# Designs tried in a protein design chat: VHH binders against Ribonuclease 3 (rnc). Part 3

Target 1, 276 residues: Ribonuclease 3 (rnc), of Chlorobium luteolum (q3b6l3)
Amino acid sequence: MEPLWHKLSALPFFSSRPEKWEGSGAPPSLTAFIRSLFKGKALSLELYATALTHRSMVHDTTAPEITRSNQRLEFLGDSVLGLIISEYLYRRFPEGTEGELSSYRAKIVNGKSLAGFARNLDLGIHLIIGESADQQRIRTSTSTLADAFEALTGAIYLDRGLDAVREFIEEQIIDSPAFEAMVSTENNHKSRLIEHTQSHQLPPPVYTVLSEEGAEHEKTFTIEVSCNGRRLGRGTALRKKDAEQLAAEEAMGALERALTGDVAEDTPAPEETGRG

## First folded at step 1 (VHH)

Design b03 (framework vhh_7uia_1)
Fold by ESMFold2-Fast, scan of step 1:
Structure b03 (fold): chain B 276 residues (1-276), chain A 123 residues (1-123)
Amino acid sequence: as target 1 above (276 residues)
Amino acid sequence: QLQLVETGGGLVKPGGSLRLSCVVSGFTFSSYAMAWVRQAPGKELEWVSSISSSGGSTYYEDSVKGRFTISTDNAKNTLYLQMSSLKPEDTAVYYCARDLKYTYVSSWYFDYWGQGTQVTVSS
């Protein structure tokens, strides 16, 4: 029989038990990847490793310690993603019917769309996949990538809360170039600009005709649009209404760029008489 | 639940400086872009400045560029506007606003506003 003090070495705080993912198929860049999503904040790696764990790992004889895939986090993440997208659509389309909002949600929260967002994150390279599985096929699979994106959403929710998920979805889905094509079937820029001013409790956009040039049958109109005293866009067309739409399109682009940092701040030069 | 409270306004002479603060509660401050908007008596609302959720990008109305600086302190859930070289034309009620970046086309969707703080630049 062994002495009593030998039993104390079996307690968790006396053992150097390897962490669940440290000796398994966890990618070497997992910590760097996760930190890239959250501006360098410290996080629980286990939740994110589980979110990236493909079901083939549960049946992998070389990793018997791995008993969970991303399926439960996928289930949770789907619900959280659905809530955030529903709230966005409710706010974005105040005149939208229940049917219209449901149709937009279904278009955004589907396997093909979610796999696209997962590909933009290069999520496939971070997947933890069983040794005997078809690595290349699984890492590029639409269903696998969509499931992993949902599971990642669930992991963020559990680790960081709903507002962190909202920021993640805003960056990965709402601010994506693909999103407008999914949600809008029309480019009515004037209506969008009016919606913008109304939602901000600002005065309506003001359209000013800057010039009218050409013969009666082919006059060109140049129109400028101002919002809250700021000139945001100009358009030139053969019809005034078309010039207004082009001016509004430029204005909407300018407003979007100002918030995303695509247009640099106009800082006064140190010297007024520039060296050209 | 969601609340924005502005402070730091007051009376200042032309050429003077003031620092406005906006303390937010009821949401994760670092997840949203924030803005300052002003309104002079009898005039329309005028956007002044915006800062991205990361704090890495700042934007200013042309008349305040080089004079005003927008910044955030995420640990204190506070938005600031440092105002220098103040002019009588800067006299207005200043509001802070939360910017809801949930539209691809219109990222300037302000969904919550503070009560405002008065700035008077006189003689």
Scores: ipSAE 0.000, ipTM 0.096, lowest interface PAE 20.0, mean pLDDT 74

Design b04 (framework vhh_8fcz_2)
Fold by ESMFold2-Fast, scan of step 1:
Structure b04 (fold): chain B 276 residues (1-276), chain A 122 residues (1-122)
Amino acid sequence: as target 1 above (276 residues)
Amino acid sequence: QVQLVESGGGLVQPGGSLRLSCAASGFTFSSYWMNWVRQPPGKGLEWVSGINTGGGSTTYADSVEGRFTIIRDNDKKMVYLQMTSLKTEDTAVYYCARGYKITYLSGPFDYEGQGTQVTVSS
C-alpha cells in the first residue's frame, strides 16, 4: 500500500502555495511545515497527512483510496492534550483546588481556544479537503480547526512520544499571550491589593521570595506579601508572578475576613456568666 | 485571495528614520496577530516585532527594542513599523507576516509580494 501522504501530495491543494519562507524559492510543503514544529528523529508523514485530512475526503469520488479522516487522531489528541495541560496546571498551581485546576483547563482546552492556536499555525491552508466541499468555509471553521489541532497533537504523540508533544504544547499554547490571558483572568488579586493600599493611604505591598526549590526547569517559588510591615499572605507556584498573585489572594482574603469577622462575629465576654 | 503588500522602504543614512506599511486583504485582519520579519543580505529571515489582534500588546527583538514601534489600524487593515535610530545592521528586505508568536523562523509565514527593501548606508 502506498503511503497516504504520497497520494494526497498529487491533489491540487497540495501544490497551491506561492509563499516565501527562509529564502527558499519553493513554496513550503507539508513536509517542511511538519519539520518546523519540533526536533528529533525521522517522521511518519502519513500520520500527519491523516491528521490534516478532513472527513469530506472519506467519501470523495476523486480519492476513493482515502478511507480515514482525522477523527480518530482527534480523539487520541484530545486525551493527550488534556493530560499535558492538566499536568502543567497541577505543577504550576501546587496549592490550587481540583475545581480551580478544572476551570483553568476548560478555558484552555475548548473549541474556540484550540481553533485560535490552529489559526496561529495556519493549519487551515494545510487541511486536505474534498473537491466538492466548501473549502473556504471548512478551512476557517472553528470546529474544523480545533479538531485538526487535536489530531495534529495525536499524530505527534504517536510519531515522537509524550516529550515531543509537551515541547509542541509549550511552544504553541503555554508560551502564547493567549494562554497567559486565559490563566490571569481569574487573578486580579495583586492589582486589587495595590488598590486597597492606595485607598487606605498605605505604602505599596512588598513581595519577598522566601524560598526557591528544585531544578531550574521545575523550580518552585514561595513568595510572601507584606503591607505596612505586616505579613498578610504567601503563595507557592512554579512561576514567580503566579506565586505573587497567590500571596496577594491570601492577603485580600485576610483583609476581607478581618472586616467581615468584626461585623459577623459577636462573641460573649468570658466573664458574662459571672454577672449577677 | 490572501495578500500582504509591504511598502515604505528606501535608502537612509545611519541615525535616520523610516515608516514601513503593510496592506492586508483577503482575510479577517482583526482576528490575527501581525509581525514584521526581515532578511538581511546573505542571511535567513529574522523576527523583528509582533502586535496582538487589538494592538494593546507588542513585542520586539532585542536588537530593535527602544528604536522600532509596531502599530496597527484594523479599520484600514494596515500594520506599520516606525523605525528610528537606524543602523547599518538594519539593512534588509522587510516582510509583514501573520501569526501569534515567532520564537524561531521554523514555521510558514503567510506573506505576499517582494517585501520592502531598507538600506542603511552613507
Scores: ipSAE 0.000, ipTM 0.112, lowest interface PAE 16.9, mean pLDDT 74

Design b05 (framework vhh_7b2m_4)
Fold by ESMFold2-Fast, scan of step 1:
Structure b05 (fold): chain B 276 residues (1-276), chain A 119 residues (1-119)
Amino acid sequence: as target 1 above (276 residues)
Amino acid sequence: EVQLVESGGGLVQAGGSLRLSCAASGFTFSDYAVGWYRQAPGKQRVVVASITSGGSTKYSNSVKGRFTISRDNAKNTVYLQMNSLKPEDTAVYYCAAELYSWKYTYDYWGQGTQVTVSS
């Protein structure tokens, strides 16, 4: 699908898990896959088998005992995933508007994004699909992979609780390179501010940390930006670079407003003159 | 003291090659994902390549097939091999190291190294 480069590529399609179906054509066991998610901890397999069961298995004549697909776990997992991502965004962007947080969430939990995360897990090869179904099409389908990722999230929640889901989402979504693109400012405000100062022959912007608050694992940084001795903006975020971007965004807004010329002047009301 | 120091920049003719290095100190480098960013005059800073702590790599479309990112955790160093350089690759190149959890974020940036590509 997408060209993927590894530091070592011995053969075409080499991956960190080339052994899983190499030579035999069979997918790896469910147990081996689930163990890879939880670093070897003991596990219950039935929930995970259900999470990976495609609807084509319902009423499959070769497996009449399978009467349910992953749809119910997908429903639950969607809610759990939404909660975890919303809480993360709320904490990461303490000055973010509801609209901004909703925009970020929509980018992260859409079908294309979730299918991408599912592909990073090689989730398609672990799907349980009816024999008569188009297996190659289903295993690579964006909607199928997204649904399976949500169902897996639901299974983890039921089996191991909310904190285990947080760890899973942190490792699979938040720590991914793709995630940073989804939550980055559409335009790099720091670069825009530097460009503005250069074009107007001003000294480069100076960023100053005003405060660092909270426990180390939840530090909040407030950073102020100044240009040519003038304070132009301030930003607060969980990451220094995000706080700098927010400060630069405010500075750009202030500079753009200044270009409209004089605003209403606060002229003190004239004082009553005494009568001699 | 946490530090990232870029080196290997310079002037090169179109079609030439350069290898950038980023030396890290003061933190557990092997735990961090590392990216190379660049900023041309009058342009926004953009990502060109990244490598995770596990070694997985990603490239921007403009450099895919020409640039290769790699890391040597024993030397606390990340590299960017730049081949078939174009005048459009002229920029200051920055190294950034990131470790993120939903509760805590660490990020570190280098000072940058200038790459100039001429005909």
Scores: ipSAE 0.000, ipTM 0.106, lowest interface PAE 17.8, mean pLDDT 76

Design b06 (framework vhh_8cml_1)
Fold by ESMFold2-Fast, scan of step 1:
Structure b06 (fold): chain B 276 residues (1-276), chain A 121 residues (1-121)
Amino acid sequence: as target 1 above (276 residues)
Amino acid sequence: EVQLVESGGGLVQPGGSLRLSCAASGFTFSKYAMGWFRQAPGQEREFVALISWSGGRTDYSDSAKGRFTISRDNAKNTVYLQMNSLKPEDTGVYFCAADRYLTTYYEYDYWGQGTQVTVSS
């Protein structure tokens, strides 16, 4: 007797109309998984099945009706994910530099990080993979899991809209301990600067408040950092701690440039901005 | 129809404590970040504290850090602000607000009417 699973894996669910796929070849685990992502009901299970379809299903002789992988949804999902992460970072770090925001975004939308988020969802077990393909290798592949996470993001966008994707990203990425570790590690510039001064037997960094501007509920602080009498960085932020971290970040950048032999400008220290 | 209703304000002595509550209705509370803001007479509205939709993330103003704790109960559609070691400078009308982002300076989607907190010896 043929194994039941062989017949089920040959079903061309991507080529089926919704009425034909509903109540017929729908995998119960996929349906349960999609329901676990939403408080409401998904509108199109076909989009989610496509998002989880590996390219090994295309041109598989046991499933010739499967003509699409998740590549197009991955392309769309990358753009949607990028928009939401960029908007969140822009709002969370209102005085952050474009370099800082770009660095955070690159860390979050990096294939390794996205594969990590995919693993937290156990996406590997829900992947639709050709029967003759290396199942274990594909289900644990960093690139496959990252692509599937982006494709899932694209499917959510098409099925439920941008707000649903925002909720999904907030739950899976922004509220994760991994995300906090990413942004906290990047923002530990004061500690790196102290370590640098200690390793070179220099006096500790000195932080000076240059200005406090704006209304109490949106007050901004501009802070300068000096090392061994040399002004190396400035930062502007809504909290003194954040302004100090930004000043230290600029200082570390200047020290890294000095290490690579970049020209040190003999620029006079900025004058107090309170003079109008 | 969206509604945010603050309660728990009052008069306390310096060093005292108050617990503010904000009851939410008319939107999916569990999907929104919640914030507390305050406004003293003749001054602009100031950020106090923020909590993510899940409760996994919190943020505080420098003046609130170490003294105030924000929390939420998604089953009760309520956000709380526990205020300890109150100072006269904490006097003001306290507002709760709902936002989709973890931000201190974005235009919030929904705002409450406020509750008065007075710290006076």
Scores: ipSAE 0.006, ipTM 0.302, lowest interface PAE 10.9, mean pLDDT 77

Design b07 (framework vhh_5j56_2)
Fold by ESMFold2-Fast, scan of step 1:
Structure b07 (fold): chain B 276 residues (1-276), chain A 125 residues (1-125)
Amino acid sequence: as target 1 above (276 residues)
Amino acid sequence: QVQLVESGGGLVQPGGSLRLSCVASGFTFSSYSRYAIGWFRQAPGKEREGLSSISSSGYGSTSYSDSVKGRFTISRDNAKNTVYLQMNSLKPEDTAVYYCAATLYRTVYSPYDYWGQGTQVTVSS
């Protein structure tokens, strides 16, 4: 059945779908681009045209019927993007403080990072820009590209729902090398563990893949870390590097407890216990 | 390999209670892994019936079929990687083999692809 928010646009105080593009139709280049993102299954090309409409189109004398830019979709998309990234970070860093999670989110959803993701999609060439505006400057602007990326996220949400946005963000952000660099810089337990072993004149940590599971939908990796022959931690995650970071995080926790007078114990990961 | 092991089934009198447990291995409830875990049952000569589910969303969004709503409660223990089904006010028609099933999904349309062995629940005097 159709989601409730789709049905709300049909109520008497909604005369048309919000953020529908008001111009003469979606550009052919945009149509091809959007079809490439969704295997040809986009439902509202006008919504995507609005997402890529720069504010310079408002008051353009060759398109006087275009009265809105992508700013409202950017506002919505920022919230949707924030929700999905927050959920990912909450689950990935179970011991992370709200300050740490907020710091990661801020690094991922800042203008510079979002403009980078927009450039990877070549969003600049699909922007709808007023004739009197500096085309090259606007199409390469960090703020314009960041706004367009967020607006596109909002358009996907309205057109295809939250699961489609999750897939888009997973593909464009979470699986990107840029994302990897951002999260490893702020919560790099592997680096902290290496620093610990170096400061104590020990061999470097050894990471061992124990299992790879969940082939058709989401593959999971279980990794164990050992230092100087002693098992200190295990982690399970959708990506090997994340499982390694979780294993290192457990190891650092065990070492911290030992340092403060608590007894550190090697424990198998919960997913390996058959106890009910 | 993702594995699910059910326990807690048995014989109970009408009006009684049972708590079923489902221990998951091969993934963790606190990881980013998108997952849903559901309870199903199948009585002899009948189609498999979905009863309840819990998903990876923050709180753990839950759902219940009309036949068990108000009587059964699903819950999870992330530290034990275990999902529970608390069954109250049991009726003879609740007699069935109960299955735990899991999906690790990218979309809401993903099927349950991992199934436990099942545990027998018999409600009889």
Scores: ipSAE 0.000, ipTM 0.097, lowest interface PAE 18.7, mean pLDDT 75

Design b08 (framework vhh_7z1x_3)
Fold by ESMFold2-Fast, scan of step 1:
Structure b08 (fold): chain B 276 residues (1-276), chain A 122 residues (1-122)
Amino acid sequence: as target 1 above (276 residues)
Amino acid sequence: QVQLVETGGGLVQPGGSLRLSCTASGFTFSNYAMNWVRQAPGKGLEWLSGISWNSGSISYADSVKGRFTISRDNAKNTLYLQMNSLQPDDTAVYFCAKDIRYSYTLGSFDYWGQGTQVTVSS
């Protein structure tokens, strides 16, 4: 009988043969996964094993030799990912404002989007987690997957350098449908909000000017948007249209969080909260 | 809802060529990686080739590399496999398979076509 992780690693390639054990290093599924990321073999499989090691392993009595989780690599990877994305956005949008570039970066470097990229890699099946831990909850957790994606980025940086990370991020993030959709709709938050209200058969959004500050040629506008009687966002800008777009952006973020909370299949207890 | 239909199979002599097509419906074809998989008589499934949503990433199994070419036309919701220098060992039922992801990196498949028979015989 094959262990489950052998079967899981075989499934992505629909191989009729079980995974070959490559030695005393990482399990075969991780070895095959890492090889799929590069045109050659990795220089240090141990870095990648650490990147995919969940904190539940640190005190696992069945694996006392595991003393480090992926948290340190996640810290490093977050910085490396931020640098690569910032440089890309700076070059891609030469007329972009600081606010626009920061908004794009926040849309990419956040738990939800990073978990999405992790899911695209089927990263959850390669996680090394404690035997007694809740396997399905951890392998599908948004925060766990996002952390693992960042840790993997850190591991690639240490193992293969900054240019290898650029290639990885280009393939996994920049050349994704999600990234293209994000950048093409970033300045159309009002349209997205209208589409949301229409798809849910709600009244159109209502924009209210809360304040106008400054001299006539230097006015700043603060605008609030309400949907179905609920205040969902505010924006402040030098032009009313820009303030409305910022208010709509905040509203879309609020609705996305509310929708996640309303969906029964994805309403877990916060991972930061102690287990009861 | 989701449907994948393969066409283009048939009988061909060794050294010949065939072009397989897979027409997709019921999902946004341009958002997903697509794969070709085959099953020879009495054998298991063999993955042959994968192509990302935008054709930016393409990979082949060693058994077909240099002989087969995968491609896609997102405007027509169609996946192709150009098969050249066919050998008797290529005799199999060929399936197109939808990846659950936009990029093929150890991806899993959620939908399969019914398959099309390719027979290479003299």
Scores: ipSAE 0.000, ipTM 0.311, lowest interface PAE 11.4, mean pLDDT 77

Design b09 (framework vhh_7uia_1)
Fold by ESMFold2-Fast, scan of step 1:
Structure b09 (fold): chain B 276 residues (1-276), chain A 122 residues (1-122)
Amino acid sequence: as target 1 above (276 residues)
Amino acid sequence: QLQLVETGGGLVKPGGSLRLSCVVSGFTFSRYSMAWVRQAPGKELEWVSSISSSGSYIYYEDSVKGRFTISTDNAKNTLYLQMSSLKPEDTAVYYCATPLYKSTWTYSFDYWGQGTQVTVSS
């Protein structure tokens, strides 16, 4: 169950939001939310309630029955999340170096990224927060949301095991636009180039096949990439996809050099210094 | 750019069935969660159903559970909503959407085109 008002708040015709839940035990909205995360029944709603319990509840006099926050589940969840992401990256990039895999992992499991995944799950609305605490500040806090995401991961692990965590991480992290964009940015020059053109409000890159040479099974492709009518790179390879990646790599290098002002020192070979 | 085109709406009697389709272009379809959202006359936008990119997680609004089925065909970049046992209360313009992360507490949708009108009346 997804919070309807929360998911639609940015749409032109969106209306007001529900303000609060009151009572003891697992809130109905939380119970529905947790059940929506799984095919089948969750075995321990108490674990999930604890995972979403902010530390401000431990000292809340209106809820003396709440004696534990999500801190211990966050500790456990951090380890489980790290393991699952490391295993995924190891399998996904069989030619990746230890340094590359560590870089990808660090980018995914940092607080900003985890808070983003928490926001995509609407975890902020499901947080159990003390009555006297600053509700809006806590529900939107990057550190609070990141901690809650890790604690939820720990709760899933204890309740349903590693396979359930893998499915959760696949859905919330690996299949996310953020994960795909990061992976593409680190090892896909075409994705980096199109990201550059989008961020600068330029037309998308245009790839042109300049030549195809050789026998069918030994054919080589030379491809050139242009951005906003300007030629930025060329690549030659046995597959068009690889030639495009090499062209994009050269283009990104040219753009980076232009930004640092060293274009004059690394002048491209096509310039004719003779009579033209 | 992302483009979503909804089709399949129409006039149907109570208890009838319709299948809505949403053809997606401009991105890798299987990479994103997809949703159906509707707006009834004189009402605000309401979420109807969502399906994760993996297909492992499916969500429905309580009023449509057991009557509507959301599905995807990744080979065709198409999202479907199979609607059965339709009620007058299901009368609305239906939009398909892909949820996008925002840098704040909110979680929003992108939806495109004019939607598809579903009218349930005798």
Scores: ipSAE 0.000, ipTM 0.132, lowest interface PAE 16.4, mean pLDDT 73

Design b10 (framework vhh_8fcz_2)
Fold by ESMFold2-Fast, scan of step 1:
Structure b10 (fold): chain B 276 residues (1-276), chain A 123 residues (1-123)
Amino acid sequence: as target 1 above (276 residues)
Amino acid sequence: QVQLVESGGGLVQPGGSLRLSCAASGFTFSSYAMNWVRQPPGKGLEWVSGISGSGGYTTYADSVEGRFTIIRDNDKKMVYLQMTSLKTEDTAVYYCAKSRVYTYFGSDYMDVEGQGTQVTVSS
């Protein structure tokens, strides 16, 4: 009657061996997992199956018919995720500079962070991986999990639109303890340093680029920060903004030590625990 | 071309048992996951069970878990559905379906092409 591809009830998907399930019973079906993301709403499963399909399926010699993986959805999802996070940060921090907003975005939408969000969803157990591939390595891989999280975002966008993606990102990223830590004032060292100089009626901090090494797209920046003529910190990073934050972090540490009195380097104190 | 021929259906009493068979030809049988799908009277198609190409993995719809067993014989190019503790709600035309992709079973990756076999559970 109707095309079966779109009318059959949803069923579980398994590669040769799913990652060890830590819960009770069998791993949740793809349908149950996807429904859990949208509070029980019915959804098309084709996009989500593709989003969770690892590239090893394309290279599996026992599955020559498989010609697509999650790579295209990852490409789309990266753009959608970037847009949603950028808009959220823009609205959340109306007085934030472009540099501050970019720094927050970079902390949230990087491979390590995205893999963490993927792990919170147990995405590894839902990955569709070729039988010849290293199952344990792939299901726990930071890059694989980050790619799958982005691909899932792309699938949600195509299936349900931007508002559904906003809801998903709000639940999985913005409401997470990790997000709160990333955007905490305690982690904005440049702002803390500016506040310190203002509270003591000192000139603003001065950041100086000491070196730039490598090709244009692979440059490493070393930046030094000075306050009231004193060099207080230095940072090295792939982005100038990150190097500035690291320099400011060291400077804040130096200023804190100055408030409590410097310990002479020539007479190192023994490490103590519990005595203070 | 791909050909799937279902057989073994019939009339059976509630609580009874029945074994369905599917004979496959026209493709490398051991390379593909196989599925059983059913259509109850007046309802749409419902996925019942799946088995991987190697036979190492099986999965079942909640409604048949613990009552049905899917098995395959790659040398004979056969898929079977062993049904036990049959209920009136198991009444349907049963179809054998080849997955389009080797490594998993999914409604989005199967084709139903056979005539099916009628299973009627009644007194």
Scores: ipSAE 0.000, ipTM 0.157, lowest interface PAE 15.2, mean pLDDT 75

Design c01 (framework vhh_8cml_1)
Fold by ESMFold2-Fast, scan of step 1:
Structure c01 (fold): chain B 276 residues (1-276), chain A 124 residues (1-124)
Amino acid sequence: as target 1 above (276 residues)
Amino acid sequence: EVQLVESGGGLVQPGGSLRLSCAASGRTFSSYAMGWFRQAPGQEREFVALISWSGGYTDYSDSAKGRFTISRDNAKNTVYLQMNSLKPEDTGVYFCAADYWGSYYDSPSEYDYWGQGTQVTVSS
């Protein structure tokens, strides 16, 4: 541990001021960051240093002792992450088909999603990158951040076991605000609505943007869907396609109630049984 | 995670036919809406045809209606585009695309995964 930690402390990355990184506070030490994940418990830092080591370090003549990148830990972490997410989805959706469960897993463990979770941890500022490499490009790269998140998962697994990884994934992914949007919006709502209109020889659904609010990087869209001249649903989300899926979901609910012969206009209450 | 590989392109005379195939890798194929797009020399990428995840809904550009048929085989993870009565203006690179969130029939930006394309040339 100490030999690797000492070498890392001497690397140009720790001594050189990185190019200005917008949107992040003052970078904490690697030790403080790792301890924050485990509530101050004692642990080996060697695995975590390796997990955050970019392949550009393997070719850095300033640090010839660094011969391994995070690629092997990424390989292991990918498997561990996949197992935990698959088990969660299997238990949460007992009636889900293999296709549906695989679809949810693909939304969660793809590069874009994993990079997002890595950004929430500010992993980019903790990456160990060769001095001659493009610091800004690498620290913001979707693929680099996704790989680092998986490698970190692998390091936690080897250091502290599967239950520690489960707690980490629960905190970083499952309990995140973004997670419910990934799993509650079945990607087939718009397809189901379109299939309904085609089977009944009706014109296709029409989606109308009712409002766009917020800053450039954080716009909120409200979209309404109409079928055969009737407004059947509305959705609000940070992406237009997500708002469309929510609008289509409400429309499908309304159509299902009509098919049942139910004269109630209100849709059923949400599945959420919040504390009340 | 889905990778798409197109095949079946080539050189044909006006009035000829071609069947394009798009092979998808991955276990989530049946959850994707699939589309075909094309790009003619010097032009933007344009919509050709769409099929829903179940195959129950299809849509076509005005130029493709009555001449092209999109279909899918979820057991083989493949989507097809049968092209009949081909015209010189159908010349272009044809791309297969997957829409994970559901279809928006003429918006390339809604598609999450793309193949590298297959060349179709209609010329005597």
Scores: ipSAE 0.000, ipTM 0.252, lowest interface PAE 14.6, mean pLDDT 76

